VH-VL binders against Uncharacterized protein Os08g0218700/LOC_Os08g12160. Designs and how they scored, part 4

Target 1, 194 residues: Uncharacterized protein Os08g0218700/LOC_Os08g12160, of Oryza sativa subsp. japonica (Rice) (q6yue5)
Amino acid sequence: AKEEKPVVVLPPAAAPGEAPSADAAAFVRSCCDTALQADRDGSSFCYYHLLPYAAFFEGNQVKVAEVAATILSTNLWVYVDQLRKVQGGAGKGDPNLNACVDDFSVAAGENITREALQSLGRLAAAGNGKRSKEDLENAQKWIKGVEKPYNGGIGKASGCEIGYLFTYSDDLPAQKTLGYTFDTASSLINHIKL

## First folded at step 5 (VH-VL; framework fv_firastotug)

Design e14 (from e1 with heavy chain G102S W105F)
Fold by ESMFold2-Fast, scan of step 5:
Structure e14 (fold): chain C 194 residues (1-194), chain A 120 residues (1-120), chain B 108 residues (1-108)
Amino acid sequence: as target 1 above (194 residues)
Amino acid sequence: EVQLVESGGGLVQPGGSLRLSCAASGYSISSGYYWSWIRQAPGKGLEWLARIWYRGSTYYSTSLKSRLTISRDNSKNTLYLQLNSLRAEDTAVYYCARHRYSFYFYFDLWGQGTLVTVSS
Amino acid sequence: DIQLTQSPSSLSASVGDRVTITCQASQSVSYSYLAWYQQKPGKAPKLLIYEASSLATGIPSRFSGSGSGTDFTLTISSLQPEDFATYYCQQYGSSPYTFGQGTKVEIK
């Protein structure tokens, strides 16, 4: 049984050329700068990719983390689809790639993604001081699961070490974006205040 | 500002072991990033050795993994590199450095380095 | 492994000169995952450029990077006194992450 593609929905994005309010844009900038702490490029990636959803956030940092996590989930599934194509083509017969496809498929799968995103949704709905530690830990566990495939050479079957996957990088265009979306979602989740 | 300060270098005999430290200030190493050790032999280029993710996952260069251990102590905000079975070829300045992203292993913050001399 | 060869190994230049340093990879560097560093004597390397052409924050605009595939260049458009240093390229398109041998920029 293979994992299913998660059913995830992003809030409406601003139309091209439609400017968010100065306050909404400043809030996104502040969240990104705080979460990525002097990571200038990561903060900029965070800002420009979350800016289209600025009106949705309404001063709620957990909503920013929730949208970032949803984008990561989408990128993970695109990446798994690309890995499966490599497995059937350029990487055919590579046993290390088989283990890697399985590991990323689990991390990208519907069940674990649903649990993480629902946990973030509950945190977003709760006021400060009423946020569940268990919900935050569920989201953090999912992020740790996404990182696991990158350490395939240490404590895991080889094939998911990211440098190994760079041998197929021309066949894995989502690989570059996945790094940015992972760092953005991970950092924002870790900055949620209970 | 964020600063990294390496220590623990010095003169060591061939076959010995050494534990290098990298003390971070101005930023908690448990809060983000990947953290690496990189060395530079006198008059030579740079060589990446190992990384640790802020949540604890480690990765090593294939040629050196049997002699290296990367670790951290979050309570001391310090990174470590354990070197075993030292040889003259391990003589180098050892740096700790920060990575920006999971897939982007360029280094935006470096310590000042600590010299390890392996001599008999 | 991708091996990086820098040219020249050293050069002498005067303040105001345009300086160009090249970095050749033994294999194509995917997504132009190449960075440039400046290192002064007794100091750690300092990031100048990443992804071949992206200027790192706080780095003067006289530094620029270009290139793709196997051929990359670092250009300093008008050399300043503080620019005399050794420069290194580094690829991160394939493991292990390798560095060039360095180019020393010395005063004439």
Scores: ipSAE 0.015, ipTM 0.575, lowest interface PAE 7.2, mean pLDDT 83

Design e2 (from e1 with heavy chain G102Y)
Fold by ESMFold2-Fast, scan of step 5:
Structure e2 (fold): chain C 194 residues (1-194), chain A 120 residues (1-120), chain B 108 residues (1-108)
Amino acid sequence: as target 1 above (194 residues)
Amino acid sequence: EVQLVESGGGLVQPGGSLRLSCAASGYSISSGYYWSWIRQAPGKGLEWLARIWYRGSTYYSTSLKSRLTISRDNSKNTLYLQLNSLRAEDTAVYYCARHRYYFYWYFDLWGQGTLVTVSS
Amino acid sequence: DIQLTQSPSSLSASVGDRVTITCQASQSVSYSYLAWYQQKPGKAPKLLIYEASSLATGIPSRFSGSGSGTDFTLTISSLQPEDFATYYCQQYGSSPYTFGQGTKVEIK
């Protein structure tokens, strides 16, 4: 198709040098610490990357999860683009790379990503006790799909072994942050209250 | 604060089986991380055996996959390693350890270890 | 699999000495995903350094790491009595995770 990437829109980030209010920053810290309990590095990554959007959240934890999911979706599409460029160049003919391009392209799929982000938007708009279980399940299903390329395991006859992609690390800059971005979105989605 | 305590080691016969436990305290093993088993034979270096993701996905060392099973019980906050067809070469201290997701698999938390001795 | 070779296998040093341990990888370690551990007799390994040069929480500043690609170094700038131990490097740039054979730092 002509347009294969989901269109994702982040709320406005804070201007350079502009600090969020103490209350807005404290809310982001609380959400990150709760979602990434006992994961100090993950909680810090969550805080650092979501802090620019602190004013948007307005005490709504689902909005925090929605922004995290949008960042993950963007990071996945950047990563797939990088994988495809390597596939056409330095990695041409590499069967593991070809399998990983396929797996991450499925994980980043337009329709399931759009439905998950729309589901998170509906959850954010609804109050506690009024949120759809189906919308939460749609978001969780998407997260499980993103997880799949990392869980090939020993004994997978053919497919993506994520570790072998480190052969191309200089050509895959999004690879370094993808794990933390997934960690953040997954944890925040799992802490949404219906 | 956060602790891992291994148990279930001891003397076992060659050809037997063993199930090791790793009890976590101070956090829920279902909340994050990968959890690994690593062993160290007397006077030798470290060997990674298996990992389990907090959501249940498992990965094994290729040389040992047929003899190992990693599992967990979230209600007991405990990790397990089942080792079958034991050999003298399996004599080692067995550690459980926590590591980051994906590209950050360094081990930032270790248990104290449990000694397994395989002899007739 | 990436093989890690440490040099030297053992060394003798005195309190106050500068100690250098090298870890060489058979293949390039992506993103400098290399960690260093300290292990004392009868104890579990303790994380010292991750991502080649990042100091782990609670580790004294006399420990430092450097390197990239295939060549990595752990330095102890002024050896203390509690630093006599075995040191291991570990790569996590690709699965399976692999460890060096260890370097024993003994009292002179």
Scores: ipSAE 0.012, ipTM 0.516, lowest interface PAE 8.6, mean pLDDT 83

Design e3 (from e1 with heavy chain Y104E)
Fold by ESMFold2-Fast, scan of step 5:
Structure e3 (fold): chain C 194 residues (1-194), chain A 120 residues (1-120), chain B 108 residues (1-108)
Amino acid sequence: as target 1 above (194 residues)
Amino acid sequence: EVQLVESGGGLVQPGGSLRLSCAASGYSISSGYYWSWIRQAPGKGLEWLARIWYRGSTYYSTSLKSRLTISRDNSKNTLYLQLNSLRAEDTAVYYCARHRYGFEWYFDLWGQGTLVTVSS
Amino acid sequence: DIQLTQSPSSLSASVGDRVTITCQASQSVSYSYLAWYQQKPGKAPKLLIYEASSLATGIPSRFSGSGSGTDFTLTISSLQPEDFATYYCQQYGSSPYTFGQGTKVEIK
């Protein structure tokens, strides 16, 4: 059966040619630098990809994590779509590819993604008020679910062996971007202050 | 500026064990990247040994997997490599190095290396 | 396992020379996942080129890489005094991630 893409909504991006305020841009830079701590490439990816949403953040670091998580969820859906196309073509009958499709489909699944994004939304809405540990744990649980298959399945937690996917790399362009979007979302979520 | 400094080399006996350290400065090893150990035998090319992801997952060269353990101590910002059942062919300069992701197995930052000599 | 063979193993050159080093793989390197490193005596390797032809940050434009499949080339368009070193290729198209034996570039 066909699986429906989770409902994901990004806030309005800046219009082409429209620069964010200096304060809004500096806030994004600070969040990325703090979360990714001298990981220059990761901080740059974080800054570049979150900057279009700078006006939405309003000094709220949880909103930064929420947008990063939404971008990750979109990248996961693209990646799963690519994996399924390989599964129906060049990789037909490959048990390692089948394991990867299964594991990433669970991580990208509509219910777990919706729950994580809703939890981040509730944390963002709390502002500087009391933030729920349960909501943070829901977001962290989702991130751990993505981390296990992305980590290549070495060990007992996943059937996916990412090294076997090298035979299909030309058909899986989202693999490289997935690492950056995962790292950005995971780091920002883990820096949410309760 | 991120720097890596290896230590723990020297003369070791065949059949013994080796524990190397790689002290990182200017960056928290718990905050990003994959961190690898690579060796270079005298007059030979480089050989990748093991990697650890900043979130803890470890990966090993198949040929050496049974003899290697890669680990870290986040409080000391230090990476470790344990190599057991040492042989003369383990004589090499051992480097720690950094790379971004599993599909990008090129190394953009290296330590200075530490020489290990396995001899009676 | 993919074996990488560099040619020549050693060469003598003068400042201003065009230097070409080749790296041949025993089987096709997927996706041009091949890197080049420079190593000076007593020092760690330094990344020069990745994905066969992408110049690493901070590396002078006189260094360039090309190739695909089984045949790869590193070129130094005009050799400088600081370029006398040993150069290594590395493939990461398939595990294990193997290196070439090295090419020593010596002063003539």
Scores: ipSAE 0.011, ipTM 0.502, lowest interface PAE 9.2, mean pLDDT 82

Design e4 (from e1 with heavy chain Y101W W105Y)
Fold by ESMFold2-Fast, scan of step 5:
Structure e4 (fold): chain C 194 residues (1-194), chain A 120 residues (1-120), chain B 108 residues (1-108)
Amino acid sequence: as target 1 above (194 residues)
Amino acid sequence: EVQLVESGGGLVQPGGSLRLSCAASGYSISSGYYWSWIRQAPGKGLEWLARIWYRGSTYYSTSLKSRLTISRDNSKNTLYLQLNSLRAEDTAVYYCARHRWGFYYYFDLWGQGTLVTVSS
Amino acid sequence: DIQLTQSPSSLSASVGDRVTITCQASQSVSYSYLAWYQQKPGKAPKLLIYEASSLATGIPSRFSGSGSGTDFTLTISSLQPEDFATYYCQQYGSSPYTFGQGTKVEIK
């Protein structure tokens, strides 16, 4: 059975050509540079993809992680949709592709995503000293779940292994950005201070 | 700034074991990335050996997997490579290097290397 | 394993020359997951190009990459004195990650 698509909403993005304040832009740069230290390409990806939401963050690093997690959730579902199209067409009857679709569908699914995003929302709303360890652990558990299919089941007999999916590479364009989106969300979540 | 510094090289005996360290500074190895060991015999090309993901998953070169163990110690922010049953052909400069998650296994950060000579 | 073969294995060139190095894979490299490195004597390799044509941060624009499938090319548009080095291609479209044998770029 097909896992339900999560319903997620991003805060308003800046209009095309509308620049954030220098302070808001500098905050995004600082968060990305700290989370993705010495990964200049990853930090740049983080900066340019989160910059449209700069006014929303208001100096709160957890809000930056929350938006990054929402973008990851969206990208994961795009990828699952692409995998399902391959499953119904070029990959029809392929048991390894079926296992991959199942694994990513679970990771991208509504319930696990909702719990993680709600936990991040609670952390963002909490003042200094009130952030819940349990809420941070919920977000980190979700990221760990996403890593399982994304890492291709390294050391497993079956599942979504990296080399296998290359038979379908032209039909899976979302794969190209998935790593950067995962890097951004995971790194920002891991840098949340309680 | 992130820096990788390899150590543990030098003259080692055939038939023994090799244990190399790679100390990371400026970044916690438990926070992200894949971390690899790559070697280069004198005057020869590069050979990828093994990698470890920041959460512990390992992957090895098919020709060397029976002799290799890659590991880490998060408390020391250090990566390790153990190579057993040393032979003369294991003589090489050993590098640790970083690469990105997913399918982006190009190496954007390298240590300076440590020379291992296997000789009686 | 995907085998990478570089051509030529060695070349002699003068400052200002256009240098072309090719990398041929024994089977198709998915997503054009191919990188190029420069290595100078006694130094670690330095990333130049990733994903066949993306220039790494801090690398001069005289370096460019192209290609897809099994055929890839590194071009240096106007060779500089600091470019005399050995160049390696590397694929990451399939495990294990394999390197080409290297191309030495030497003074003519």
Scores: ipSAE 0.007, ipTM 0.554, lowest interface PAE 9.2, mean pLDDT 83

Design e5 (from e1 with heavy chain F103W W105Y)
Fold by ESMFold2-Fast, scan of step 5:
Parts: sequence; structure tokens; C-alpha cells
Structure e5 (fold): chain C 194 residues (1-194), chain A 120 residues (1-120), chain B 108 residues (1-108)
Amino acid sequence: as target 1 above (194 residues)
Amino acid sequence: EVQLVESGGGLVQPGGSLRLSCAASGYSISSGYYWSWIRQAPGKGLEWLARIWYRGSTYYSTSLKSRLTISRDNSKNTLYLQLNSLRAEDTAVYYCARHRYGWYYYFDLWGQGTLVTVSS
Amino acid sequence: DIQLTQSPSSLSASVGDRVTITCQASQSVSYSYLAWYQQKPGKAPKLLIYEASSLATGIPSRFSGSGSGTDFTLTISSLQPEDFATYYCQQYGSSPYTFGQGTKVEIK
């Protein structure tokens, strides 16, 4: 079926030569270290990929999670596009690949992504003590939906584990970054304070 | 600081069972990652045994699958390995270790290990 | 299963020496999904390198990794006293995740 890519908009990144303030950079580092404290490499990925948006965050951790979620949604769509191309070519007739395409297509779907990002936007706009539990749960539900096909296989044999797609690795470059963007978004969302 | 501390080792009789524990501190095992058990026989190399995803799905080494059970108790933030029908060749230091999902099966955090000796 | 064979099994070296350890896989390791670990007596392994050439956080720059396919190398450019240890390669390109037999780096 023909579906348009989800429309996702990142805030403006810093222009070349514009450095974030020391406070803005320190805030990004703190958010990443707190969310990914057990994972120094993941914390570094989080920091360097979110640093261009440091001025946008304004000391608001939910805005950090929102940008991370937006980056994940983009990476998911690129990954699904790569999976579909393999499905039409080198992977034609592979039932594990077909299962993976189906599951990630659902996870990257327009409505699910839109609802999650809108929920994060509402949480970001709310002041402390005004944040909706339902909005946080919507974002967490989306993350669980992405995690399920990625390597969890809840209620289904996992067709998306790297071992089943190993043959197609050169055709799936977005897969390499997907885990980092997933860990970053998931960890930041789960560290949102209500 | 995130730490893993294994316990439950010691001298065990052949044919018996063992249950090893891995207590995590500084991070909730139910919040992310895969958690694995890896062993090392004296003077030998490393052997991966089993993993559990933070949401509960498990995966085992084919050669030992019938004798192994990996599990967890989220309320105690503790990972377990049950090994049945113990043999002398099960003598090893047992480590718990962490990795990310998918193609991140390198182990970036290890416990200190617990020695299991299977002997009469 | 992918079998990993390290060479040499042991070597003697002096502080300041360049040390090279190789890891050969019985089958191609896609994506160069190969890691290197350092293990000192009585201690757990410590991650040094992942994805063949990526330096783990906190690891000194004298450690480097290279290789692809079936042939991988760990290099220590200028051996330090704290580097005397056993080194292991590990592939994670396919299950089961297998380790090499180890290379012991000893004082000359």
C-alpha cells in the first residue's frame, strides 16, 4: 500500500559557527548522562546528536525527549524504506523479512507517531505539576511498539533480530543507528518527571 | 555508578543444581538492555550461556539449553541462572553482563564473577 | 557457529613495544561486528573495542582495532605496564556469540 512518510519537524539546529552556551551544553550532557547513566557510549551518542538543538531545550528535559523521539521517528521511516527495498529485491520471499517489514511499518505509522509526538509536545508545553500521565503513557506505548519488532518479539517469533537480517546488512545502513536513536528516545521519555 | 555483583557460587556436588544471582545497583534491570550469563572455566576462554531481554524474553546457548534457565526478579533488581544436572565441566567463574539489543551484543558492563566448583 | 582463532596464543613483550594480536573467523563476520576485551587475573573482562575499530569509552588511544570479513587485528602501539593481560576477541554478527581462545601478553 501507498503511504506518505510521516511529517516530522525538528527545531532549527545551530548554524555553523554558532556554539551553544555553556549552560545549554551542560544541560544536554546532564539529561543524556541521567537517562543513559549505565551506558557511556549511548550517553555520548545522545549528547553529540542532541547538542545541535541545545538552544531549543531551555532547561526543559521533555523538549530533549521530544527531539530525540523526532529523530527516532525519522530513522524508523528510513529503516522501513530500506526494508521494503530489500523485500522487493534481494529478500524477496523471505518470511522473516516480511514479518519485520510488517511490524516496523506499524511502529513507524503516521497515526501512532503523530499521537506520540503530539503527546510529548503537550508535556513539553506544560509546567511542572501540569504534565499529563496519559500523555506520558501515549509516548511510552509508542516506544513499546517500536521495541517489540526491534528485538523483543512479544507474542511473535522475532524476524527483526539482527541474525535474521544479517544477509541484507549492506542494504540496511539505517539499522546501525536505529538502536542508538531508540535507546536515546526511550531512556529520555522514561525519565520525564510528571 | 552501575554495578553487577554475582553470588551463589561455591562447591557443588555432581548431579546437583545451582542457582546463581546477579544483583544490579545503580540501574533497574527492568528499564532496558539485555542481561547475559557468561562463564569461564579455569585457564580457558569465555563461553556465552544465556540472555534475558529487560521485558522478559529469553535466549539460550543451544548446547546447554536443556539444563539452563535464566530469570529475573524485578522487585529485587536481580538476575538468576539455574543450572541443572551439574558436571565437572561446569566448573567455572560465572559472570553476568549487559548488552544493548539487536547488533549490540558486545558486553559493556560485567560483574566481578562468582566461582562454581563441581566436585565431590 | 563462527569459530574464532587468535594468534599468537601467548607472547612476551617489553614496555614500549608495539603488540599485534590477530583474530581469524571461520566465516565472514558481517558489519565487522567484532569486539575485543582485556582480562587481568582474577578480574572480569573489560571492553576495549567494538565494531572492529571503535574505541570504547575510557580506553586509552594506544589501543586500536582493524579488519573486516574473517581477519581482525588488535594493536597496542606502545605497551604499558598495566597492559599485561589476556586479550579476547568476540563476534556478534551471528548467534551464538562466540569468543576466541585468548592471547596472553606477558612480560619479557
Scores: ipSAE 0.006, ipTM 0.490, lowest interface PAE 10.0, mean pLDDT 82

Design e6 (from e1 with heavy chain Y101S G102Y)
Fold by ESMFold2-Fast, scan of step 5:
Structure e6 (fold): chain C 194 residues (1-194), chain A 120 residues (1-120), chain B 108 residues (1-108)
Amino acid sequence: as target 1 above (194 residues)
Amino acid sequence: EVQLVESGGGLVQPGGSLRLSCAASGYSISSGYYWSWIRQAPGKGLEWLARIWYRGSTYYSTSLKSRLTISRDNSKNTLYLQLNSLRAEDTAVYYCARHRSYFYWYFDLWGQGTLVTVSS
Amino acid sequence: DIQLTQSPSSLSASVGDRVTITCQASQSVSYSYLAWYQQKPGKAPKLLIYEASSLATGIPSRFSGSGSGTDFTLTISSLQPEDFATYYCQQYGSSPYTFGQGTKVEIK
């Protein structure tokens, strides 16, 4: 539902003016380049947005995916909040907007988000130990849930046509970054090694 | 370096069917991006036809969706476009192309194109 | 559907000339999601500019884009021999994503 906003916490970012070590920065670059092969814009977005957390990663690719997923979750709820404001104003009575609010609210919902982020946390904690296939599948299931409203209704019989939301684009600033944050989290999660 | 190579074009009779292929090299199509088919009739402009997301979701041009099917074979790293009930107006060079996400439908990588001529 | 109209449909120019091509949309293009492509005879289109004004990687600085809303412009500041081609605008601010009819830049 619309009141089920997940509680998500990012690790501390580097203080203004603090640069990560060369090794930590190189690790973030390698993770982003591997996950977003041949996508220079996506890889650069990944690098610059995850770089502030470089010290947290400690050579652990799952921690990179976990932070990316947390950023996506935050961006999704900002986007849902923007959609709900449009729903109460400029878009009032629009059935397509209503369907999109419902679908994105489900995808951004507290329980599925908490389950996915906790699964990523457990995978990260395993380190070089045995990583759970079930935990990876939980994270991938969440990403597929986000995919459904992000692309699933386009050209199909579903109610949410996300392309039509561009009629409200001035009121949906988070929409511009949604693709990058989704691609970053999705690609990094899919590159986790068991 | 990522490359796309289309094949399967040629002369086909009206009412026939044709399957075009787009072989990708240097990148696994199952690893990312949206992959589209775009055509260009001789001497005319570009027309977007269909796309597939690397995880399987498809979208079609409304005017052509009944006659087109986009698909992929991840094991062959190849995209396909099935064209049915072909008409003279389907004569065009068919391109496969890549874009990075739903919100960014600009195409940064194109194949060389394959010509389809529909004529008896 | 957003219709894109390019002007002129063709132009003749000499090396060193400043060339401007316009793209007019029938409705406002959200977020300035407009791209420009170059196509040479017998070849696939090549991305020049995205998001109205951002240069694609490897594209010379003589190419620039500007505009927002319904009016967009591609400028070539000093035309080179390799720039004789057909240019297309494309909007991706609203589905379906549409292309302009093209502008042919021909040698004088």
Scores: ipSAE 0.012, ipTM 0.532, lowest interface PAE 8.6, mean pLDDT 84

Design e7 (from e1 with heavy chain H99D L109Y)
Fold by ESMFold2-Fast, scan of step 5:
Structure e7 (fold): chain C 194 residues (1-194), chain A 120 residues (1-120), chain B 108 residues (1-108)
Amino acid sequence: as target 1 above (194 residues)
Amino acid sequence: EVQLVESGGGLVQPGGSLRLSCAASGYSISSGYYWSWIRQAPGKGLEWLARIWYRGSTYYSTSLKSRLTISRDNSKNTLYLQLNSLRAEDTAVYYCARDRYGFYWYFDYWGQGTLVTVSS
Amino acid sequence: DIQLTQSPSSLSASVGDRVTITCQASQSVSYSYLAWYQQKPGKAPKLLIYEASSLATGIPSRFSGSGSGTDFTLTISSLQPEDFATYYCQQYGSSPYTFGQGTKVEIK
């Protein structure tokens, strides 16, 4: 039986030619600079990719983290699709690639992703000082799950070594953005104030 | 198979500077992992020096931060360590190593090491 | 910074012996993020164990790790000739990385 693909919905982006307010843009810059301190390229990636959603954030840092997490979940789904295509073609029979397909499929899992995004939605809806520690921990647990295959596994029979996938780099374009989307979401989630 | 080869060691005078290289093969240093430099003085234990993230973010030992610069060249798949204002206590074997596991750091592959002797 | 203290600093053992090395942290190590390394004279360290108890690839099953919080142990169940080396613990539960001072396992 086929399972429905996760429906990942971003808030509306700015219309073509519509610039965010100076205050909205400054808020995105502040969130990105704070979360990705000492990482100029990461902060720029964060700002560039979240700026289209600036009007949605309304001064709420958790909404910034929620959009970043949604972008990460989309990138993970695209990446798993690319990995499976390589597995059926150029990478057929590669045990490391097979481990990466397995590990990233678990990390991109529909249920664990949905739970994390729902937790972030609840955190965003709650006011400062009123946010659930359990919801934050749930989002952080999801990030740790993504982190493990992204940074590899050692001593595991099926451990993914993402660096060994360099031979398939032309077939894995989503791999180039995975690090930035992961770092953006992880850093913003870890800066949520309860 | 990951291979890390350090170079640039040797005899250096006190007060001078040193640039070490670590050439990686069989693995891309831009693949999302972190890379560290670790040293070991003769007959002593291991001391972590510096870490670089795939995006270029750098982290340094507090005691050595003012004298160290870690960098990389993705096109050459090579990691570098610059050490300035050399002192006798900088005499050590210098290793490059791959960090694994996200924001927390253990080392799964090590280079052979290169000996740096700071003496006149 | 978390300081790691290994005990003993050195020991003498015979082939076939059970060897136990301990590593005590000055503060709790988050998530049991502790690794063990083996280093032979003139060689780079080799990863044995990560996350306190997970055996690294290619490492013989006679090596095992245990512990959590502040107290960690490396055990070699039946010492082999190639196991005479210096062993180091390392925590990565908090920045910066810190290593223990090492335990030298010498032939009796």
Scores: ipSAE 0.013, ipTM 0.529, lowest interface PAE 7.9, mean pLDDT 84

Design e8 (from e1 with heavy chain G102P)
Fold by ESMFold2-Fast, scan of step 5:
Structure e8 (fold): chain C 194 residues (1-194), chain A 120 residues (1-120), chain B 108 residues (1-108)
Amino acid sequence: as target 1 above (194 residues)
Amino acid sequence: EVQLVESGGGLVQPGGSLRLSCAASGYSISSGYYWSWIRQAPGKGLEWLARIWYRGSTYYSTSLKSRLTISRDNSKNTLYLQLNSLRAEDTAVYYCARHRYPFYWYFDLWGQGTLVTVSS
Amino acid sequence: DIQLTQSPSSLSASVGDRVTITCQASQSVSYSYLAWYQQKPGKAPKLLIYEASSLATGIPSRFSGSGSGTDFTLTISSLQPEDFATYYCQQYGSSPYTFGQGTKVEIK
């Protein structure tokens, strides 16, 4: 069965020409640098893509992770759409591509995405109370689900190797940003403190 | 410290074959990196040849695909390039180079290069 | 294939000079996926700039990159003795990944 498009809502981005406060921008920089300590390119991608939402974060690192996860969800769904076009054209009849599209469709689909994003929302809202370990584990489970097709699988042979997809095209826009959006969301989620 | 060291170059006759090696040190090629082979003819510019992912997926420059094979041996932490049906035009310094991230095909680490001379 | 053309092909400069090298692409380079490399005689290229304007680790701040679309520039704000080399641009916005023909920066 075809997975449904996730229902996701990003907070309002800053208007054109509207800069965040120095404190809000510094907070985004700090979160990205901490989560992606050894990865200057990843930290830079994190900063510039999350900066438009700086006013929303209000010093709450979980809100930063939540927005990053929402961006990843959007990127994954666009990528699945791009792969389906290849599947209907140049890749028609390729069982490895069919398996890859299925794996990414599950990771990008509404059910697993909704649970993960709702869990992050609850963690963000928990403020001064105890953050739920179960909610963090739900978000981490989703990230592992995305990592499976993205990295060709863990503990199993998978037809969805990243390099294999370049037989069709390495010019797909969502494919070009997938690594950075994945690393950003994964690293920020893994740095959530309970 | 991370390094790549190419070897296996030398003089080969036209029509012959050659296998180049690239030994990695200071990191494991079993990490999620991609590696390319790039060549440079004497006094000329750079030409990208092929890339490989640590799990074996390969991609080739269309003009050379029929004569090149890129491979890896994770247990030896070594990359290979096999060149067949060599021509004088294949005379070049051959480099192996690393791509730090998938989709971002700039080369952040290069080996020292190994010279291949195709001559009778 | 995207062809990259560098200008000038060579230039002569003195220590302390501001040096500008341009790279023109035959087609628009997606996402400004363009890198610059420095190569000294007998050595492998060294990454200077990636994604048009991002400075690589360990590279002095006198090097800077700019540009988008089809027009890209590498600038050395105050040339040092160790900067006499050949410089190459490379696009990775589409396969195959192509290089410019190079610009040789020679001592005046």
Scores: ipSAE 0.006, ipTM 0.513, lowest interface PAE 9.8, mean pLDDT 82

